# VH-VL binders against C2 domain-containing protein 3 (C2CD3): the designs that were tried, part 32

Target 1, 169 residues: C2 domain-containing protein 3 (C2CD3), of Homo sapiens (Human) (q4ac94r1171to1339)
Amino acid sequence: SSGLLDVGLRYRRSPRTAEGVLAARTVSISVQIIRACGLQAAAKALAEREPALQFSATVGVNASVTTHLSFLPQGEQRRTHPVACSFCPEFSHHVEFTCNLVTQHCSGEACFLAELLEFAEVIFAVYHENTKSASDIISIESCKEYLLGVVKVPTKELLIKRSGITGWY
Short names: E, the ipSAE of ESMFold2; O, the ipSAE of OpenDDE; V2, 0.75 times the mean of E and O plus 0.25 times the DockQ between their complexes.

## First folded at step 20 (VH-VL; framework fv_levilimab)

Design z4 (from y2 with heavy chain N52D; at its last look DockQ between E and O 0.02; V2 from the best seeds 0.00; counts 0 for: pae O 10.4 > 2, placed apart)
Fold by OpenDDE, look of step 20:
Structure z4 (fold): chain C 169 residues (1-169), chain A 121 residues (1-121), chain B 111 residues (1-111)
Amino acid sequence: as target 1 above (169 residues)
Amino acid sequence: QVQLVQSGGGLVQPGGSLRLSCAASGFTFSYYWMSWVRQAPGKGLEWVSGIDSTGETHYGDSVKGRFTISRDNAKNTVYLQLNSLRAEDTAMYYCAKGSWRYLYSGYFDYWGQGTLVTVSS
Amino acid sequence: DIQLTQSPSSVSVSVGERVTIDCKSSQSVLYNSNNYLNWYQQKPGQAPQLLIYYASTRESGVPDRFSGSGSGTDFTLTISSLQAEDAAVYYCQQWYSTPYTFGQGTKLEIK
């Protein structure tokens, strides 16, 4: 079995401040990372190649999730705090991405956010952080992160659903 | 309001097979992992098997290769298929709900009424 | 596998008396300040019922005379004032790692 990630995506209006000319030209995409499940299978699979993960594959992984919008710069990626020793971590994490209503293509042409969202996706990556929680006979490498899985959620439904997108992926 | 109602079981000869069922209600079944725990007559509790919300299965060493746990979320039911039964498999079998949603949810907060399996020639 | 050993295996106590049941694990079940150990009560002819989880948190509906303590490898279930209805077998259980395991049980009888 593979793991699943429970997430929510919503359109939000940017808060208008008195300085709000720029705010009027932006929208916020709210991302909620609620919980993950089924991470043991992924951990076990990795443990076949990395003996240092055998313990974590048994007792629980230290999971964190990165979030990235495909049309935003890589530097805008956000990350949850790690949840320790769980195959079903509850993150209860909320992040908002500020998006311009109008942006420019590499070609210099104007592009509306709606056009981007039609083909864009939110990319979630679940990582395990090896914290050397167990004294193993085998030399455990220094704190290393391992990719457990990747989830991609298309954003096109944000264009038609006012309530947003929610569910397990 | 949570209820776990078990069925199946009975008397079977060594080498035989049985299928146990546990029908769940009062909670979102598909969110929770389910377990089977057994108790031989006059003995303690033994964890037998578990299945998480994704369908991943887990087994105790004593039943690996012989028992199969499965779930039907549409029917809110968890099953335990018992094959190649041995005398030492004679026990009261309980289904149990995990307290946490989705995976390895720690403690068992609700239990079925139990189903007796007797393996005897 | 993590082995849990309870003591005593059986005990007979009068109503109103204090009772303590110990559970020792073969390895620590403590991680990130959480003890992955639970206590169950099983009355005659009934299914087990959850009493304590995370070593010291009482399940909803459980009388306050029941308490759990301990950390790491040594745990204790305490009944401050035993009642007649407390006659049962008590089990500790770890969920630190699979396979999940139970103690052998402690039979509590009322004098």
Scores: ipSAE 0.005, ipTM 0.558, lowest interface PAE 10.4, mean pLDDT 88
Fold by ESMFold2, look of step 20:
Structure z4 (fold): chain C 169 residues (1-169), chain A 121 residues (1-121), chain B 111 residues (1-111)
Amino acid sequence: as target 1 above (169 residues)
Amino acid sequence: QVQLVQSGGGLVQPGGSLRLSCAASGFTFSYYWMSWVRQAPGKGLEWVSGIDSTGETHYGDSVKGRFTISRDNAKNTVYLQLNSLRAEDTAMYYCAKGSWRYLYSGYFDYWGQGTLVTVSS
Amino acid sequence: DIQLTQSPSSVSVSVGERVTIDCKSSQSVLYNSNNYLNWYQQKPGQAPQLLIYYASTRESGVPDRFSGSGSGTDFTLTISSLQAEDAAVYYCQQWYSTPYTFGQGTKLEIK
């Protein structure tokens, strides 16, 4: 396959007010998480070291995806709901990240959003989420979620492509 | 019980190298972000490096290009390779565990005992 | 880099008294109602210990006398009834973005 995750990114400016000026000094980065594929191979590879995954690697994983922008706080990651028992889930999930057009970073130096997007990434993490049961609390080392893979999409193309970025990664 | 046991350190000359180690127990090491934070004598704390569960690394500006963080998940150990050492690198070096899983650090909930590095002739 | 400036640099107070420590950030550490600021306590000869995260949430096992407040660029750590074991250096720390940074510290001494 040429990728594991079908996503889209778009850049949106704030609308102008009736006064003919910009309504806000913010823009939005719109992230669309459409679907994934090829998760069985990832689950089988992980199951070699995680016995709890062996059944799911055979029948289907409960996939969910987190996403975050590399220049925003890590605590602002957003997460899809899990899609049960599938190796090719459809998420159809939409996230908006509000960004200031001008920010201060290096000791009060002004930094334009375009400068951040030149080197930034949207980062996607794909997880399997275990079902809750009484057996899940017996082991001290038990884990509810397991990382299946990571996809990183550079944001620099948003500076060029008015309609955004879309496709498999 | 979470424990972070550090080793390495000592006296080195300017331009020299050292490798610091931090051995972890009491948690599933491979799932967590690990960081190094240093404190020069009589000074405050400075975050110097971090590494997530996938091995992606981050560095403070003062050490970028000279220090290398790495991890060995089979040995439950995080390392800091200190190269091209300068007098201002003299500090107590702490390893710290992130509170969140996989790609994310969170806040630093557990710390090692510290390892002293002294850079002088 | 986000710079954090603490005040005062040092303070000496008696057991049972109230003390406040301020932290000012060179840029806002607020996003979507979350303040990415922590407080740590470092007793003499020891490693730092987490006290407060997200500006105001106490870590498990931290006494009620410790509280954090503030938002955006201005933050305060308050100890409402000081105990002898609270003698330490206190640091604020931002985790909004790497490189993570600390304030220069505030030394709290007991009279």
Scores: ipSAE 0.656, ipTM 0.837, lowest interface PAE 1.4, mean pLDDT 86
ESMFold2 (binder alone), look of step 20: mean pLDDT 92; pTM 0.942

Design z5 (from y6 with heavy chain N31Y; at its last look DockQ between E and O 0.51; V2 from the best seeds 0.00; counts 0 for: grease 19.5 > 18.9)
Fold by OpenDDE, look of step 20:
Structure z5 (fold): chain C 169 residues (1-169), chain A 121 residues (1-121), chain B 111 residues (1-111)
Amino acid sequence: as target 1 above (169 residues)
Amino acid sequence: QVQLVQSGGGLVQPGGSLRLSCAASGFTFDYYWMSWVRQAPGKGLEWVSGINSAGDTHYGDSVKGRFTISRDNAKNTVYLQLNSLRAEDTAMYYCAKGSWRYLYSGYFDYWGQGTLVTVSS
Amino acid sequence: DIQLTQSPSSVSVSVGERVTIDCKSSQSVLYNSNNYLNWYQQKPGQAPQLLIYYASTRESGVPDRFSGSGSGTDFTLTISSLQAEDAAVYYCQQWYSTPYTFGQGTKLEIK
């Protein structure tokens, strides 16, 4: 995996009534996926192993980014819209994850969000959708996608930086 | 159309090693979270390990540091390397496919036929 | 780790009768109105088969007599009218977080 991803993470307090008994309040972690660069190198590297990517490695990739917070259920992931035919795609994508201020450990003890954030990370995965390899245009699952790279951003800085975390990763 | 065909396993002495394989077909393998689940004789199911499309690996506490999950997308195969085997590792090992593509999918819609691992002196 | 406890451990029921199996989690597996709890059926000598996912969504091909309910920490699998072929061990499983965990299983026998 190679390339860089420009992202922003912000901690926003948004008091909400919890549906569960464990948390009375929630906050939102705002994730901005701004742009990527250097995806050609990643595509070329993959093309060495996958000839079907030779064309895309030269003209541009169809990139999308998935986002996952490590302390949330693993099914709670988000994905950007695809940006076509670019090695430097601009996504300008915004997503918010609702987080409970207080959760429960497996031991039954209360766990504060701050404790989770200290050891948590936001995981970004950049994918290329190869339309030429798709056997069926009707089914999105028939289109083969390739992982170009993964970025993991620790969330511990959210505890000390009020302005959030921004930059290239 | 989806198939998971397992191979490997067998009888091994304590401290020994085995490598399990699970060959997938009928779906785009590299999209999906793959897992290994084991079942000791006459016992329940135990999740052993998982690997997502990004190559992130996860392990149960009982096997952490001893087992290694990996995948070869070119071969549509997921592997489980079993090292430092113990008697309590004796079980039927199942390969399982996550239902959704991308990153994690924690419910398994297809399973392999299972391969028996017996650790005995 | 999230612990799942099923009840009963075993049950014997006649054909046509209603069966309920409970699963309790040590912590909530609910997030954004999704319950990360699944149910599997395992017949003797076979691999497990998915019955229910997200606590209440029936997998394709699963008979209507199977249903899942519950939320948070308490879940129930119900077989409305037991058939002979339903003799099996049933497992709940959470995927809220790794490591994924299963209940200890409930053995359902036909009288």
Scores: ipSAE 0.644, ipTM 0.869, lowest interface PAE 0.8, mean pLDDT 90
Fold by ESMFold2, look of step 22:
Structure z5 (fold): chain C 169 residues (1-169), chain A 121 residues (1-121), chain B 111 residues (1-111)
Amino acid sequence: as target 1 above (169 residues)
Amino acid sequence: QVQLVQSGGGLVQPGGSLRLSCAASGFTFDYYWMSWVRQAPGKGLEWVSGINSAGDTHYGDSVKGRFTISRDNAKNTVYLQLNSLRAEDTAMYYCAKGSWRYLYSGYFDYWGQGTLVTVSS
Amino acid sequence: DIQLTQSPSSVSVSVGERVTIDCKSSQSVLYNSNNYLNWYQQKPGQAPQLLIYYASTRESGVPDRFSGSGSGTDFTLTISSLQAEDAAVYYCQQWYSTPYTFGQGTKLEIK
């Protein structure tokens, strides 16, 4: 609740693919990750449990954002480059999720996709990327990122608004 | 080393309740998705429930509305509350750790020893 | 829900032989070159253990004789030279979408 993320979502017809089989019926969900603000409160809350984050919580975090479309597999999340040392980073990042249509000749475009979008979400996860290298013989895991917050944006408005949706969340 | 130690199983009548526990060690528990997977006697595996680092919960269709997954990060423990139990819920229940941090499970890389739940009149 | 069907249901073979186990998915588990299919091994009296993820990537510590292949809807686990300790039930599992599902299992016995 302390931070905000400025994003935009649009539904677009994808360009034709060179492979041929999926041509003409491919669409995409275009996601813009513009900027965030108010990340200091989240960073301070994490620093209560993670002493290594105390200075980042004071001076600025190395923020990055993953984007995941809820009906796609979890491994298809996309990630911005980190923006160093800021509580109000500008990402100006764009990602596309290519989706196949379920064809209905009688009832217009993207019938199955439209059903998915009615209940789907775009999930944004904001991370701080720590540059520490704590991997040794004893530790199997390397914990270089910390979750600052999560923003979920419903996709149902894309069904009724051709211009898309934009704003702070 | 990663270790998942389970407890809380037993015999219960139809309509009854149990709470299963899975105590974790050897990793930063707070960061990881935890799941429950069950196996009826002589049968295959069925995914039952999952909970991510943020506390988002997920359920298989057969248990939705009857089972509740929860976590206590101070105790490094994940729980499964089994309510309105039926005979078909009789199974060995395993807890499993997700391989990915935070929101998503990844693949299940570490498993507990299993806890038997028997539902009979 | 995505259903996974394994074949054979059971197989009895000798040490040193090559064994293949097939897994067929009711719908594709492929997106952008990633196959969301895993293989697990469950030895008698034990919990399942991860063998292979993303269809073909071996988990750390898994012997080279285990390999996974396939794409889309058709997948195969191969054991190239069976050892006595490989007697187990093998499960494929999709993680493309919830609810996650497992195949019914293939029991591998040593003659």
Scores: ipSAE 0.655, ipTM 0.831, lowest interface PAE 1.3, mean pLDDT 85
ESMFold2, look of step 20: ipSAE 0.627; ipTM 0.828
ESMFold2 (binder alone), look of step 20: mean pLDDT 93; pTM 0.947
ESMFold2 (binder alone), look of step 22: mean pLDDT 93; pTM 0.947
OpenDDE, look of step 22: ipSAE 0.493; ipTM 0.851

Design z6 (from y6 with heavy chain A54V; at its last read DockQ between E and O 0.38; V2 from the best seeds 0.68)
Fold by OpenDDE, fold request of step 27:
Formats: structure tokens, C-alpha cells, sequence
Structure z6 (fold): chain C 169 residues (1-169), chain A 121 residues (1-121), chain B 111 residues (1-111)
């Protein structure tokens, strides 16, 4: 995979009331997915083994980004709207993940969010939606998505940088 | 229709190796979280391993360092390489499909028919 | 790891009766109003089959006599009116975090 993804991560130090005894206070991790570039190279690479992508690799991909925080339940994913027919899609997408200040680790021990962030990462998976691959219009699951690339951004810097983490990855 | 067809398995001596395969059809395989779940004879279910669409792998503690999950998207197949097998690894092994596309899906809406792995001297 | 404990381990019930199976997790599997707990049915000689996901949502094709309830650490699978074909082992399963874990199972027999 190739290409770059411009993203921003910010720690929102504005506690919110959360549900549950152990989740009395929460903060938000703000994730901005701004834009991508260089997706043509990724598409062309895929097209070498997927003839169905030959056209898209030439004219533009329909890119979307799926985001997940490694320390949150795996079901907590967010997806951008697809940007059609572009190798440099502008997403301008903003999502917030609610995070408990205190939670339980897999070991059953309580830990602070800071401990989680020290070793956590935000995963960005960039996909191309090939509309021609959809054999059944009724089911979205019939539309094949092609992985163009994956970006993993460590969250540890959120602990020290007030401005957050920004840049191309 | 979604289908998961398993192959491999069999009888092996302790310390031996096996490779399990699960061929998928009827859905966009590349986009789904795939897992292996095993069941010792007369016992309950144990999640063994999982692999997502980006190739990230996860393992149960009992198999870490010995088992390896992988996928070949061109063949719509997920594999489980079983190394350093122990008697306690004897079980029916099932491949399972995550229900959601993309990175993760922890509820399994389709299962393979199972392949028996027997580790015995 | 998150441990799931089911109760009872086994139960024998007559056709038409109400059956409840409980599943208790060692820690909360609730996040953002989603309970990361599923229920499966496994009949003898068969692979497990998904019944309920997110604690209370029935999988497509599952009879409406099956229902899931609960939140946080305490969950219940209910069969409102037991049918003969419901004889099976039932498992709860969490996917709040890896490794995914299952309850020890509840064997439901028809009396």
C-alpha cells in the first residue's frame, strides 16, 4: 500500500457524565480525517491482481476511511462518507470517541485512560468501493471494498501535546 | 449463500504440526474479520484466533507463539497453522465469519463445518 | 481476560415452558450503549449458530421466542415457549475485548 493520509487527533479535556459505575467521567478523543493523497499508486498496485480496478486506478477511486481506537471495543468503528472518483479525496470528516477516564483492563484491573493511551494507536483503513463489484444492489455487503492502505498513529503524544497530533501519515 | 468449507486436520503426535484451511464463498471475503474457534471433546467453545481485513492478528493466550492465523484473499481462504501441538489442543476447530465488514466484528453469523484435530502419541 | 459464567450449567424443561439462561461477565461489556455480548445455539454434531447479538438483537431467521436482555455484566437468554427443536447447548460470548471469550455453556434438554 502507498499514499498519505492527513489526520488530526486531539484530546478533549472536557469531562462528561457517562453511564455505569466505572464510567462516571468521560472525555473525548477527537479524530479528524482531512484528506488523502497518492491513492492512485495504491490503486494501480491492486489493479495488477484485480482487473476490476483497472478503470478506477486510471480515473479515480471511491475512497472512504474506517477508524478504530485500539483500546476501545472493536465494534466502535467510524467510517467517513465515500469521496467519489478521486486520488486525493477531501474528507473533512470529524468524529469523536467517548473514552472513560477510568476503565478495566482485560486483566480485570482498573486503569486510567492515560495508561491506555500510552500504548494505544488509532487505526485508519482506507478503502475503495467498487460499484461494479456489486452483484446485488439490495445488500451493501455485496459491494466489494478494496483496502488501499492502512495508517496507525500512536496515541501516546496526546498525553503531552496540547495541540494534539496532526500531520500526514 | 455464505459458505465456509473447512479442510485439514487429523491425527498428529505431540510436538507435531497441522494446517487448517477455511474456504469462504458467498460474501466479500476480503472485508471481513475471520476467526477460529475450537471445542475440545465434550467441552465448551474457545476462541483461538482472529484476523481482520488489514492483516492484524489476534490470539488466545493458550495458543500464542504456537499458532498462526493468515489469509489469502485471492483464494478467499483463511488458514490456521498449528505448531508445537499438545494433547490439550485436541478439539474440533471451526472457522467463523464476523458479521460486519472492515476491521472487526465479534459476533459470528456463519461457521464452517469444523475439522477435528487429534493430538495423541 | 473477561470471564463469562452461565447458569444453570444444565436444565431440563418441558415443551411449552419458559426457559431463562443467565450469563454473568467478570467485567462490564457495555460501551456507548452497546453491550458486546452474543448468544449462540449449538445442537449435537453441529457448529454453533448465532441467536442474539448486542445482547438483545435477534439474528435474522431466529424465531421470536428467543430473546436477549441485560446490560453491563448480567445478561439473560429467554425462550418464551420451549420447542422440541430447541434442545441444544447455549453459549454467551463477549467481544468487548480480545481475547473473545465464551461462557461454559448451558445444556438444555427437553423433559
Amino acid sequence: as target 1 above (169 residues)
Amino acid sequence: QVQLVQSGGGLVQPGGSLRLSCAASGFTFDNYWMSWVRQAPGKGLEWVSGINSVGDTHYGDSVKGRFTISRDNAKNTVYLQLNSLRAEDTAMYYCAKGSWRYLYSGYFDYWGQGTLVTVSS
Amino acid sequence: DIQLTQSPSSVSVSVGERVTIDCKSSQSVLYNSNNYLNWYQQKPGQAPQLLIYYASTRESGVPDRFSGSGSGTDFTLTISSLQAEDAAVYYCQQWYSTPYTFGQGTKLEIK
Scores: ipSAE 0.841, ipTM 0.925, lowest interface PAE 0.6, mean pLDDT 92
Fold by ESMFold2, last read:
Structure z6 (fold): chain C 169 residues (1-169), chain A 121 residues (1-121), chain B 111 residues (1-111)
Amino acid sequence: as target 1 above (169 residues)
Amino acid sequence: QVQLVQSGGGLVQPGGSLRLSCAASGFTFDNYWMSWVRQAPGKGLEWVSGINSVGDTHYGDSVKGRFTISRDNAKNTVYLQLNSLRAEDTAMYYCAKGSWRYLYSGYFDYWGQGTLVTVSS
Amino acid sequence: DIQLTQSPSSVSVSVGERVTIDCKSSQSVLYNSNNYLNWYQQKPGQAPQLLIYYASTRESGVPDRFSGSGSGTDFTLTISSLQAEDAAVYYCQQWYSTPYTFGQGTKLEIK
């Protein structure tokens, strides 16, 4: 068994400007990272190959989650605060990705957000974060973070669902 | 000391196949994105393919459906399987290490020495 | 796909002089405040080496005479006080999205 993430996805257009005129060229994809559970199994499995995880796999991981919308640049992944020493962390984290409704290339070709969302996904990566200070770290077998798992949620349902997408993944 | 040692190049007929290898050392290979970048004789660089730590693969348009990237973490080796080769695939092929851990490449900080592939009748 | 066009294609410059190399993208590589553009140097007979990432950040060990600037679709690599060892081909590269793409290259020769 692996762990699970409780997340929500929605989008909205800006309903009005300062003048009360609707500005519909830009939308936001809103992502909620609510909580995770069942992380001990992932931590134990990884600890068999990563000695630095042995203690954390027993007492709890310092979990954080990155969020990336697949058609945006990789450096725009967003990270939650770490939640210390838990296998069932509560994040209560909110991220917004600003997207153009229509993107035009210099050649005049257009790409609509709906076309991107049909094949896109939100990628969540769950990490254990090492909290030891850099000055106190002398082991060559440890690093700052360890990947516990990856969850991918397709965005195509946003095209048809009024309230968005929510649930455990 | 990061090292990327390449092998598997050579002369091949159009329509033929070849597998390139890139053996890595000096870093935790499993945790990094690996890419292939090629350079036709006298021409510029073209990104060909990439694979992240969890096995997600990515391809340039010119090679989609013909080339397959894979990795063997037990051997610290990334492979590029070249199928349905054409004359325009003639190039020096470099493997390159991504600078970021796990899912994403970042920029390419270490490169192999290059392996020449020649596609000719 | 994002296409990158460099200019000039070739330049010959004396030691100690200043050179600029331009890179133009077919679409913006800016999201929020980040420009997803790198510069690489390839010396004769060698593999490429990273110089600049995020348009303007020098990689560790790269001399101060290399600088990057620009935003969105227009970028410039500047080499001040050129040295003989700077003779190479220079490439811009976008990492905004896959497939990653390179400019066609700019050959820098020393007179």
Scores: ipSAE 0.726, ipTM 0.863, lowest interface PAE 1.2, mean pLDDT 86
ESMFold2, look of step 20: ipSAE 0.294; ipTM 0.726
ESMFold2 (binder alone), look of step 20: mean pLDDT 93; pTM 0.950
OpenDDE, look of step 20: ipSAE 0.751; ipTM 0.908
ESMFold2, look of step 24: ipSAE 0.599; ipTM 0.820
ESMFold2 (binder alone), look of step 24: mean pLDDT 93; pTM 0.947
OpenDDE, look of step 24: ipSAE 0.724; ipTM 0.897
ESMFold2, fold request of step 27: ipSAE 0.491, 0.720, 0.344; ipTM 0.785, 0.863, 0.744
ESMFold2 (binder alone), fold request of step 27: mean pLDDT 93, 93, 93; pTM 0.949, 0.949, 0.949
OpenDDE, fold request of step 27: ipSAE 0.832, 0.824; ipTM 0.917, 0.922
ESMFold2, last read: ipSAE 0.384, 0.337; ipTM 0.758, 0.751
ESMFold2 (binder alone), last read: mean pLDDT 93, 93, 93; pTM 0.949, 0.950, 0.949
OpenDDE, last read: ipSAE 0.833, 0.833, 0.827; ipTM 0.925, 0.921, 0.919

## First folded at step 22 (VH-VL; framework fv_levilimab)

Design j1 (from y6 with heavy chain W100Y Y102W; at its last look DockQ between E and O 0.33; V2 from the best seeds 0.00; counts 0 for: pae E 2.4 > 2)
Fold by OpenDDE, look of step 22:
Structure j1 (fold): chain C 169 residues (1-169), chain A 121 residues (1-121), chain B 111 residues (1-111)
Amino acid sequence: as target 1 above (169 residues)
Amino acid sequence: QVQLVQSGGGLVQPGGSLRLSCAASGFTFDNYWMSWVRQAPGKGLEWVSGINSAGDTHYGDSVKGRFTISRDNAKNTVYLQLNSLRAEDTAMYYCAKGSYRWLYSGYFDYWGQGTLVTVSS
Amino acid sequence: DIQLTQSPSSVSVSVGERVTIDCKSSQSVLYNSNNYLNWYQQKPGQAPQLLIYYASTRESGVPDRFSGSGSGTDFTLTISSLQAEDAAVYYCQQWYSTPYTFGQGTKLEIK
């Protein structure tokens, strides 16, 4: 609900190898997650509902970011490593999504990636991992995750700009 | 052992409300997706709603705006609030355990015993 | 929404015989070599039970006679040697995209 995320999106052509018919039919969308800022406000807002977050809202959150392309399976989302104890985490994370040039997403009919990208979006979700959520025990199994914010970036500009999409959102 | 014990449900008039509960045990509840799936009498299965470990919610189109899924990790319980009930909502409602953390709950490896919801005038 | 159509809707088979149930998807549920399709068994008066996930991976505790195959839009559940306890309704389910959807079910009866 609050804060900003610095991200970059780029459209990359996969190299056509003579042997890889499949490779020739795919492209890569590169996503770069650079940094976030202003996460304290989000943490404080959550802390009003979750007293366990009061400490983190004061000293810093353990932030990670999930990335999902709206036209890909939900199970294909990626997640950054967490950056500990910061309201302005620097992730410097890079992820690539392999995309088919032709899919059957349009009601069973052949759909071109360009058509998908015109209406698609990249969804970023910033989460806090509370390591002291249960009985002040630091255990991965006992950690709770809290959503700090969501950013949605339309992909339509990838069709026009070779340089990609960059900026704060 | 993993157990999902459901409660709630019953007979309600159209436009009424019900709240279903599903108490989980035998696994680290906080780390898993939970979902609700319903089955009308003599009919097939329909995914209703899902909630992940972070509390993000998802809904089927038929129930969007009327049903609300929530969870209380302190109680290891997932809830389904059913509002503005319709006759077509009549079904056996199952809670189901999904996948771990951020892996979207695409499969349901454990199920509750079911709770019958009947919407009738 | 992705629609799943199963065939047959019902079948009666003798113990020991091979049974195949098909599931067709209106759209491909394949991505990066993963098929986002599951199979469930529901016995009378019981909740569904997971049999297969990712089209071909057998759930723990599921007998070896159950197997899943297929890719993209066409999937098959096979019971190599039918047992009396296998009488149930079987469902395929996709989780490629929300909303998750199920096939209409296949009722398997024992002769």
Scores: ipSAE 0.332, ipTM 0.804, lowest interface PAE 1.5, mean pLDDT 90
Fold by ESMFold2, look of step 22:
Structure j1 (fold): chain C 169 residues (1-169), chain A 121 residues (1-121), chain B 111 residues (1-111)
Amino acid sequence: as target 1 above (169 residues)
Amino acid sequence: QVQLVQSGGGLVQPGGSLRLSCAASGFTFDNYWMSWVRQAPGKGLEWVSGINSAGDTHYGDSVKGRFTISRDNAKNTVYLQLNSLRAEDTAMYYCAKGSYRWLYSGYFDYWGQGTLVTVSS
Amino acid sequence: DIQLTQSPSSVSVSVGERVTIDCKSSQSVLYNSNNYLNWYQQKPGQAPQLLIYYASTRESGVPDRFSGSGSGTDFTLTISSLQAEDAAVYYCQQWYSTPYTFGQGTKLEIK
């Protein structure tokens, strides 16, 4: 329950292009990853089983966030740059996922994007990227990432809210 | 070297249960998606279950509600609990490591040796 | 669910010949220039081994004679200059969405 992520989601049709009909059949789900807060509690909890995180849990984490739409392939996750040494990082990151309005199932039946959005989620994963100090270069240990938390935001409100979905999760 | 060492198979009656185990070494187990893939005798491969580093579980339709995947990160082990077994569950069961980290599977880059489960009266 | 259909079901060929194996998907597995389609090799009595991921990228240690091509719904595994050790069953597999699915397999035998 500790740690929050401030995000925004919007649904937009593709702009008109010279290419015509294909552009009209594609829409975008815009995802903004604005900021996080309260990451110290998550870092402290992780440090209980990961001694390498004790210092970061006291002074600040190097946070980054991945995002993914649940009905798109998992390899299409997108990632912010890390924000150094903070428990309340500002990301100000924007990504767009292009989606077809209609997709085809194996039985040949159409599946509309609205049907996918009814049950879909935008998934956010918050990581700490442990950066080696100059003294750690002698040991040649690689950088290590740690998962701080996961946030899942249902997409069904995009079906009714023209302004999109914005807030803390 | 990545190793996946499986155990827990055997002969079981219809309606019975088994637990399969897959012990991992040679990589940071906590960070990776683990899957189970089965192969009935003389048949092809069927993905049956997966679990990510956060503990989210996924199941194939043929096993949903009967099988339970779990992991014990302290023991570097993934499990598959097979309940309400049927003759059609007779198969070689493989554990497989995903190539992506954290929440996502990727492609299956390393496989265990397989564990045979036979369901017959 | 995304169904994958392989053809042929089996093939018997001589060493040194070229072999093609097709995989057709019931829906596109392409997103953002990435094809979420893999190929695996399974030799008798062994676990499957990854050959190709993202439709065309060879896994490390896989010989150059294996190549993958195709996009969207139609994919091909090609083995140029077949070797005796290539006798196996070959599977395509999609990881576009769960449940992940495999083709039914293509058995490759050496004459």
Scores: ipSAE 0.477, ipTM 0.793, lowest interface PAE 2.4, mean pLDDT 85
ESMFold2 (binder alone), look of step 22: mean pLDDT 93; pTM 0.948

